VH-VL binders against Transcription termination factor MTEF1, chloroplastic (MTERF1). Designs and how they scored, part 41

Target 1, 262 residues: Transcription termination factor MTEF1, chloroplastic (MTERF1), of Arabidopsis thaliana (Mouse-ear cress) (q84x53)
Amino acid sequence: AGETSDTGILFREKLIYLQDLNVDPHKALRVNPSLRSAPISSVVSVETLLSSTGLSRPAVGRILDMFPDLLTSDPESEILPVLRFLSNEISISEQDIPKSISRCPRLLISSVDYQLRPALTFLKTLGFVGRDTITSRNTVLLVSNVERTLIPKIEYLEEGLGFTREEVAKMVVRSPALLTYSVDNNLVPKVEFFIEEMRGDVKELKRFPQYFSFSLERKIKPRHRLLKEHGILMPLSEMLKVSDGQFNHWLLELRLRSAERR
Short names: E, the ipSAE of ESMFold2; O, the ipSAE of OpenDDE; V2, 0.75 times the mean of E and O plus 0.25 times the DockQ between their complexes.

## First folded at step 16 (VH-VL; framework fv_libivirumab)

Design Q04 (from R02 with heavy chain G33A D54N G55S S56G N57S K58I; at its last look DockQ between E and O 0.69; V2 from the best seeds 0.00; counts 0 for: oily loops 36.7%, pae E 2.9 > 2)
Fold by OpenDDE, look of step 16:
Structure Q04 (fold): chain C 262 residues (1-262), chain A 124 residues (1-124), chain B 112 residues (1-112)
Amino acid sequence: as target 1 above (262 residues)
Amino acid sequence: QVQLVESGGGVVRPGRSLRLSCAASGFTFDNYAINWVRQAPGKGLEWVAIISWNSGSIYYRDSVKGRFTISRDDSKNTLYLQMNSLRTEDTAVYYCARHPYIWSGYRTFAFDIWGLGTTVTVSS
Amino acid sequence: DIVMTQSPLSLSVTPGEPASISCRSSQSLLYSNGYNYLDWYLQKPGHSPQLLIYWASYRFSGVPDRFSGSGSGTEYTLKISRVEAEDVGVYYCMQALQTPFTFGQGTKLEIK
């Protein structure tokens, strides 16, 4: 009767601890059944390591809530290698490590040998060479599937748009976000609109790869249509880099000037 | 079993040198920062030096700067403290202590594992 | 250097009674990540120091639940709910915020 009472008490303490970290205990136990038998010390050890990177307690809690399997991970063998990889191989600064983790918590549950390093190797072939090519802002590329996610995008840019490997490499290095966009849902529709409706030159997309970061429906189409109505031709960069307010103001001024000349 | 074992202590005269060793076992040595902490007879604990997991960061207390050198040989799982120009005030039990999960910035938590210590006596 | 000040320096306690040790730091040990970088260590007679509490309130593995740590900023407390004979020794607080790491003077706990 005493052992059962102790086990129950310890379990309750663990639940309270998780709640204090803002980790949903029910979700955690459902996703990670091993958590039920794991001592509190295991959870604390993971928290300790993550916090040691500079992550705030709330951030740690969020990450652990997102990936409950981490709660029973071995900090030394499963988490530390990822941190070392980011530091030594990616050359992320100590200050940026917590930022990287916060932005892409999936890094922590990724294999260095089977995911992160192979991804890095592939990215290097695209020109991601040097300390500043992979930053805390684009570490998501390291957790991307090379064959299923990255290669199709490269292929589309090469085969679909007719760009050379060198041109594509330059584009993605300048705009790493390109490698995060869906081919079917983002790249293709935007290219079609650019070519068919805007009658643009594909070469302009090489020069302004940021084109793909803008909303087709909310920004690109409306602005283009407005400009077209007024007979105004404008480079993509000028058209899209300005705020909505600035764009509208500019358009108004143009209209006024046109009216004065008539 | 995780263990740290210090050695190299002894009795020396002021101005002499001594090299301490700390042998680690039972854990991945190169994943941890390691510290030296000393305790003079009948006195409190005093931090001496720390070396990071990759030896990229090293810090000393001011009183030993220029005289002591902390180093590590990961291939041997061994920490060292080269003590030169020893003074009577350096007389102490010297402990090596593991600082868990310190891979950068030294803003980490605790010394979780301690050795048994080795005694250094500096006397004229 | 951060100066750590403990009080009292000695404490005599009857077994079964509670004990409390205070530790003050010359500057805040609260880091930007929300953790207080204060540790408590116990050195039993004739033994090496051992970790009790880290980050002000986290019990180290294997440490009995009668030990608890509290505090933030510059004021910290170690409490023992029921002192046992095995708790005899010298307790040290230590700041782990920055080098040089600095210890309090130590508090000697004895059994009445």
Scores: ipSAE 0.334, ipTM 0.708, lowest interface PAE 2.0, mean pLDDT 91
Fold by ESMFold2, look of step 16:
Structure Q04 (fold): chain C 262 residues (1-262), chain A 124 residues (1-124), chain B 112 residues (1-112)
Amino acid sequence: as target 1 above (262 residues)
Amino acid sequence: QVQLVESGGGVVRPGRSLRLSCAASGFTFDNYAINWVRQAPGKGLEWVAIISWNSGSIYYRDSVKGRFTISRDDSKNTLYLQMNSLRTEDTAVYYCARHPYIWSGYRTFAFDIWGLGTTVTVSS
Amino acid sequence: DIVMTQSPLSLSVTPGEPASISCRSSQSLLYSNGYNYLDWYLQKPGHSPQLLIYWASYRFSGVPDRFSGSGSGTEYTLKISRVEAEDVGVYYCMQALQTPFTFGQGTKLEIK
């Protein structure tokens, strides 16, 4: 039926169902008060749809715990359009759809017409086409708003760093994660450290955009400090691409060579 | 008023062909996988074939492979079963049965809507 | 092919009494995603089948709560807590794990 009225016994069954699914029922009711009046059959229908994609029951539980509003969503009108978009417009295989959802559950609460499709269209203009097309591994880009999120990141790389649109497009296609980083909390602090403390050339960031994927506090600053202490100049790619163990091993060998020259 | 209605059954001689139709109404047809299931007179149920929502995955039971073809026309909300080289053991009531939502191509569950069936008789 | 075996093949029950139907599979129906791919259907006399239970224990919408399913792996049970006259018919289990999907032989339920 459309309208439902759960009794105390039916409400308790709904809570037990949520607990069995590893969804915190008190959190779910706080986030989504409409869940109180939702029939248990409609709540189960959401699990049924998500599991039909190939997601495991634990994965479904985690998703619903993250986004309790899904528990009262209509599977056919609110969830299935996202799955059809991933399959038909992005051409993600049915085998890979559950992987894409698991990597980015926020896809399930995103409007196809107002968010996902506009993002895809914009990304295609940057060169996410052909062999460089969006895959199940980077669908997180589709949940970024074009005007409020993607364009400001492109503008920072163009105007803030002095790169052409064509250069920026090539950078983001090579390193799609660039479009996931905050301008103010990631890009700016890392550029400032690179220019001011490391005395680097901005053109190296164009060549090695992976610089922005490394932790400023856990990797960039510590490694720079060690290299500075030993008077060593090293390109970003050599400095950052190696593991911590390999970096420390190399630094130890360099100190041993210095001692052997004495 | 979700329903499936089969048609196209009849009496035919061995070696001939029939085309069964299953007309869907009351739901968005291209969101669902659909099956054919048959039941010989006085016998149990036997699964025949399945087609996914986008026709990307199609499976048959071994005894009908190469002879039967399942297909769908989403613009007409209709499922088809083209049955060629019919044998007497194909005599049955044929049902279409809906699978809820998309189908991953390996396993199924919950045939939630069944048609009324159409009778196919293959005899001399 | 996965062979499905139902027991009993026929059952006579006094109205208001419980009934149980067993279904055994030749292979485990529990898949790595955590679901048991076993359905229960009822075919009433002169009617097409109707879904009762899916994934071993999930009651389909609109099915009375006197119907329940249980089991895992290779052993499954359908229970009716209080049999009513409308429950008469043939009950089928079906494995839905892999093609060809296969049904049990059916269990005919009658009222004494």
Scores: ipSAE 0.498, ipTM 0.778, lowest interface PAE 2.9, mean pLDDT 89
ESMFold2 (binder alone), look of step 16: mean pLDDT 91; pTM 0.942

Design Q05 (from R02 with heavy chain T108P; at its last look DockQ between E and O 0.71; V2 from the best seeds 0.00; counts 0 for: pae O 6.3 > 2)
Fold by ESMFold2, look of step 16:
Structure Q05 (fold): chain C 262 residues (1-262), chain A 124 residues (1-124), chain B 112 residues (1-112)
Amino acid sequence: as target 1 above (262 residues)
Amino acid sequence: QVQLVESGGGVVRPGRSLRLSCAASGFTFDNYGINWVRQAPGKGLEWVAIISWDGSNKYYRDSVKGRFTISRDDSKNTLYLQMNSLRTEDTAVYYCARHPYIWSGYRPFAFDIWGLGTTVTVSS
Amino acid sequence: DIVMTQSPLSLSVTPGEPASISCRSSQSLLYSNGYNYLDWYLQKPGHSPQLLIYWASYRFSGVPDRFSGSGSGTEYTLKISRVEAEDVGVYYCMQALQTPFTFGQGTKLEIK
């Protein structure tokens, strides 16, 4: 009973512990009020489980600062099932478990039964199997809701661009980042610009889906404007894959060749 | 209540075999790696063997390699130590000891639950 | 194998006074993840060992706050701020960095 008390001394011990772990105590208490009454031993047990996976202490602190609700989670019933899912059902190696968690800490607060496993099952239907299975590098896809997030993105690529389900599945397996982009704030504006302003062929988007990873305002539009001003035609991959320095070099080289032919 | 209870100790002659059991209760046995630790009469603690939560990783101290086998039966929540070719220097109290949060046994760090111990005496 | 050396091997203390036990390892127990893989255990007379401290300074649940651990690398200390009668027994440090896990020789603590 004394360990669960909000007495000044015991409460200060929790604050000191959180500060030493680089967890903002004010934020943590605001996000997770139950932390006030939680015994410090329960809070430390969460660090203990996470560290046992191979996470460094700074990484554990960062995760707990991002998701303070974890500080009052039961390690055995609420966190360990996620770790077992990653190990047994995703088959992520023990060495890669901490990398997967560090890349996507939201995994730790996700239901295995209602979120992670349904997402995995859906992704397998798209072809995330065998050589192309989910790895520690793309577990972020598992925290996306199937019905509200993944399916709408697939449907946009199929219906909005005129690709078959098989073509879309191949695209997303080859470039999984496509499933992380917002339809309304990323895919639609970039497709509209590509079709209407650049007068592009949608088949090029199928061949170069990395187009969607580039900033519309900071890279796509400026580079298109420069090419248009100089009458230069360039595939998306040549236009976008290179650094600004390399792009300006290509542009200068092409302009010099054009002047020589005149 | 979380418990580990050893059994199977006794008096045995050198060269014979003995099997120790460690019965677990009050926790989900398959989530944890388990060790055997022994203590000779009047001596300190000596680690003997470890088995990971899924049984895939087993390590032994050098003096028992090839003679002792650690195993687990998750359907019975029981850890075993099969001790063959026993020697007088194996005389000890044998404890089983649990790691706090090992699911794979990749890097254990503490023994948070200990059994009561079972006595093995090897004498001629 | 990592050799663990405890000092002193026995202590006799007046009730209420502090006690300090040191433990030295033959190689660093600090792992690249930032944790020192050093535990402290107490074995009371006639009982099995019980965990006091793990990772050098982390107090196990239910252990009184008069117990504290410190140290890093190859040198570690267990402190008892005010020794009580219930603290009598043998204290062991153990390295948990690599197999074979190894214990110190033990430090017997008794009341004077």
Scores: ipSAE 0.264, ipTM 0.671, lowest interface PAE 5.3, mean pLDDT 88
Fold by OpenDDE, look of step 16:
Structure Q05 (fold): chain C 262 residues (1-262), chain A 124 residues (1-124), chain B 112 residues (1-112)
Amino acid sequence: as target 1 above (262 residues)
Amino acid sequence: QVQLVESGGGVVRPGRSLRLSCAASGFTFDNYGINWVRQAPGKGLEWVAIISWDGSNKYYRDSVKGRFTISRDDSKNTLYLQMNSLRTEDTAVYYCARHPYIWSGYRPFAFDIWGLGTTVTVSS
Amino acid sequence: DIVMTQSPLSLSVTPGEPASISCRSSQSLLYSNGYNYLDWYLQKPGHSPQLLIYWASYRFSGVPDRFSGSGSGTEYTLKISRVEAEDVGVYYCMQALQTPFTFGQGTKLEIK
């Protein structure tokens, strides 16, 4: 009777701890059944290591809530290798490690040997070489599937648009976000619009790969159509980099000038 | 079993040098920062020095700066403290202590494992 | 340097009774990450120090639940709900916020 009461008390304490950390205990137990039998010290150990990187307690809680399997991970054998990889192989500064983790918590549940390092190797072939090519802002590329996610994008740019490997390499290094966009839902529609409706030259896309970061429906189409109505031709960079307010103001001025000349 | 074992203590005269060692076993040595903490006879604990997990950062208490050097040999799982120009006030039991899961050597949060200590006596 | 001040410096307790030790820091030990970098250690007679509490309120593995830590900023407390004979020794608080790490003077706990 005493042992059962003690186990119950300890379990309750663990739940309270998780709640205090803003981790949903029910979700955590559902996703990670081993958590039920794990001592609270295991959870604390993981929190301790994550916090030691500079992560705030709320951030730690969010990460653990997102990936409950981490709650019973071995900090030394499962988490530290990832941190070491980011520091030593990616050359991310200690200050940027918590930023990287916060932006891409999936790093913590990724295998260095089977995911992160192979991804890095592939990225190097695309020109991601040296410091500052991979930063806290684009570490998501390291957790991307090379065959299913990255390669199809490269293939589309090469085969679909007719760019050389060298040209593609330059594009993705300048705009790493390209490798995060869906081919079917983002790249293809934008290219089609550019070629068919805008009658643009694909070479301009090489010079301005940021084109793909803008909303087709909310920004690209509306602005193009407005310009077209007024017979105005504008480079993509000029058309898309300005704020909505600036764009509208500019358009108004152009209209006024045109009216004055008539 | 996780263990730290200090050695190298002894009796020396003021101005002399001594080198302490701390042998680690039972854990991945190069994942942790390591400290030296000393305790004079009948006195409290006093932090002496720390070395980061990769050896890139070292910090010392002011009273030992320029005289003591902390270092590590990861291939031997060993921490060292080179003590030069020893003074009578350096007389103490010297402990090595591990930081659990330290990322930065600047702001650790605890010393979770301690050695048994080695005695250094500086007397004329 | 951050100065750590413990009180009392000595405590005599009857077994089974509670004990409380205070630790004050000359500056806040609350870091931007939301943790208080204050540790409690116990050194039993003839033994090395051992970790009891870290980050002000987290019990180290294997530490009995009769030990608890509380506090934030510049004021901290270690409590023992029911003192046992094995709890005899010197207790130290330590700030781990910045180098040089500094300890309190120590509190000697004895059994009546």
Scores: ipSAE 0.017, ipTM 0.560, lowest interface PAE 6.3, mean pLDDT 89
ESMFold2 (binder alone), look of step 16: mean pLDDT 91; pTM 0.939

Design Q06 (from R02 with heavy chain I102T Y106K; at its last look DockQ between E and O 0.69; V2 from the best seeds 0.00; counts 0 for: pae E 4.1 > 2)
Fold by OpenDDE, look of step 16:
Structure Q06 (fold): chain C 262 residues (1-262), chain A 124 residues (1-124), chain B 112 residues (1-112)
Amino acid sequence: as target 1 above (262 residues)
Amino acid sequence: QVQLVESGGGVVRPGRSLRLSCAASGFTFDNYGINWVRQAPGKGLEWVAIISWDGSNKYYRDSVKGRFTISRDDSKNTLYLQMNSLRTEDTAVYYCARHPYTWSGKRTFAFDIWGLGTTVTVSS
Amino acid sequence: DIVMTQSPLSLSVTPGEPASISCRSSQSLLYSNGYNYLDWYLQKPGHSPQLLIYWASYRFSGVPDRFSGSGSGTEYTLKISRVEAEDVGVYYCMQALQTPFTFGQGTKLEIK
């Protein structure tokens, strides 16, 4: 009777601890059943390591809530290797480690040997070589599936747009976000619009890969159509880099000038 | 069982050198930062030095800077404290203490594991 | 250096009665990440120090629930709800915010 009471008390304490971290205990127990029998010390050990990187407690809580399996992970064998990989192989600064983790928590549940390092190897073939090519802003590429996610983008750019490997490499290094966009839902529609409606030269896409970061429906189409109505041609960079307010102001001025000439 | 065992203590004259060792067992040594903490007879605890898990960062209290060197041999699971130019005020029990999962060693969690200590006596 | 000040320096307590120890830091130990880098240690007579409380208010594994830590910023308190004979020793607070890590003077707890 005494042992059962003690286990119950300890379990409650663990739940309270999780709540204090803003981790949903119910979700955590559902997703990670091993958590039920795990001591509080297991959770604390993970928190300790994560916090030592500079992560805030709220950030730690968010990450653990997102990935409850981490609550019973071995910090030494499962988490520390990832941190070391980011520091030593990716050359992420100490200050940027917590930023990287916060931005891409999936890093912590990824295998260095089977995911992160192979991804890095592939990225190097694309020209991601040297310091600052992979930063806290694009570490998501390291957790991307090479075969299913990255290669299809490359193939589309090469085969679909007719770019050389070298040209594609330059594009993705300049705009790493390209490798995160859906081919079918983002790249293809934007290219089609550019070629068919805008009658643009694909070479311009090579020079301005940021084109793909803008909303087709909210920005690209409306702006192009407005410009077309006024008979105005301008480079993609000029059309898309300006704020909505600036664009509208500019358009208004053009209209006024046109009216004055009539 | 996780354990730290200090050795190398003894009686020495001022100005002499002594090398302390801390042998670790029961855990992955190279994943942890390790500290030296000392306690003079009848006095409180005093932090001495820390070395990070990879040995890249070392910090010392001011009173031992330039005289003491903290180092580690991961192949032997051993922490060292080379003490040169010893002074009478260095007389103390020296503990090695583990701080788990500290990235830089600048800020630490807590010292969760302590050794039994080794006694250093500096007397004329 | 951060100066840690404990009070009282000695405490005599009847078994079963509560005890309270204060620790003050010369600067805030609350870091930008939201953690208070204050630890409590107990050194029993003839033994090595042992960790009791970390991050100001969290009990270390195996520490009885009669021990509790509280506080933030520059003021911290260790409480023992019911002192037992085994609680005799010297209690130390330590800031773990920055090097050099610094301890309080210690508080000697004795049983009446």
Scores: ipSAE 0.486, ipTM 0.781, lowest interface PAE 1.9, mean pLDDT 92
Fold by ESMFold2, look of step 16:
Structure Q06 (fold): chain C 262 residues (1-262), chain A 124 residues (1-124), chain B 112 residues (1-112)
Amino acid sequence: as target 1 above (262 residues)
Amino acid sequence: QVQLVESGGGVVRPGRSLRLSCAASGFTFDNYGINWVRQAPGKGLEWVAIISWDGSNKYYRDSVKGRFTISRDDSKNTLYLQMNSLRTEDTAVYYCARHPYTWSGKRTFAFDIWGLGTTVTVSS
Amino acid sequence: DIVMTQSPLSLSVTPGEPASISCRSSQSLLYSNGYNYLDWYLQKPGHSPQLLIYWASYRFSGVPDRFSGSGSGTEYTLKISRVEAEDVGVYYCMQALQTPFTFGQGTKLEIK
């Protein structure tokens, strides 16, 4: 009656439009039932806004297929505020806006008032300001809930490792990726191995937080075993920053020098 | 109701100045970039200038660059065109035109809302 | 500057019959994002211009479906499947790819 709620020609045109955009219409209708009654002009207006940022049509299609709820969003009240937030409050350049969206499409379904701005405000209290401010590369931090995600990670670094809040703030500002690691699946296992097996000094984790970016099983454990077998002391940064090829080459060089003394 | 209304046109001699205004209503003005487009009597359409949504990017056609200045006052929902050193070839009806959801002003997709126009006549 | 060339410059059409207007650009309007930055406008007698088509083939909201746009690269066409009396006026294509934005010279549509 009146709108696109009928099963006639208008509904079929909407399905054809979605297919042309490479959005799976059946998935989209399952995820977003309101799409059934939405006018096609409203759906097209979402593509129009996203494309105006510089996103390619294939990229727009992928985003809408990933987040079909966007298909019934009001561009001016629900999407444009996110773009204005990125431009004005984060100061992301216009060339980098489409890159930031492609890198973190979840920004588009996030409330500016209830999610993005609270996250930014919290990150600023840690020191994400001036030269250390949020950039297009780490906007994923803005889609993390402050109470459920960011604060627990800060608290683990503070209480679990014995650092002051001020020390933790400096660490995460210098290494923002720390706020993206799972406490249970990344931080805890790597800290346990460093303290218990490597007998490491926790102050070195403060100096080299990149430790948490390396695979525990594929890089940390194997390299530690080799260094221990050959009686070699090496700082974490020297142990982990180099490729497997370079590490094995340096280990061979050290073994050859040891053999020459005999 | 979404609309744009131009004012400030008139008859002036060459070398003089005029200031055109474009008043916006019925939409969130600071979400949009806005243009000036002109049409000489009996002639086609000619783009003049564009200003981005936050006012940070301004572009002009070459024939008016240095003489015309586009600006916006978002608190008054008003676009302006300051026209200095007017020439007879500037005689036209001047329209303001909104473009939906554009950031830079170097590339856009449509002028979706137009005003009614204001007439500028430059004659000795 | 991108030069836009329209043809014909005028046409006279019997009511209910189709009409077709061509627009050619001096360089491709297809941008790397996959969109053709070509608009169509109608200026009815005594009125300001109104948007019909954007991105070559996207019909603006409220425009009747008898209007359709096609083309890519440097060649574009506006078609009216059945011309009505209200369609009288001057039709302009415009490239929106880069400043200065430029219009074609216009096509005057008249009813026989």
Scores: ipSAE 0.400, ipTM 0.735, lowest interface PAE 4.1, mean pLDDT 89
ESMFold2 (binder alone), look of step 16: mean pLDDT 91; pTM 0.937

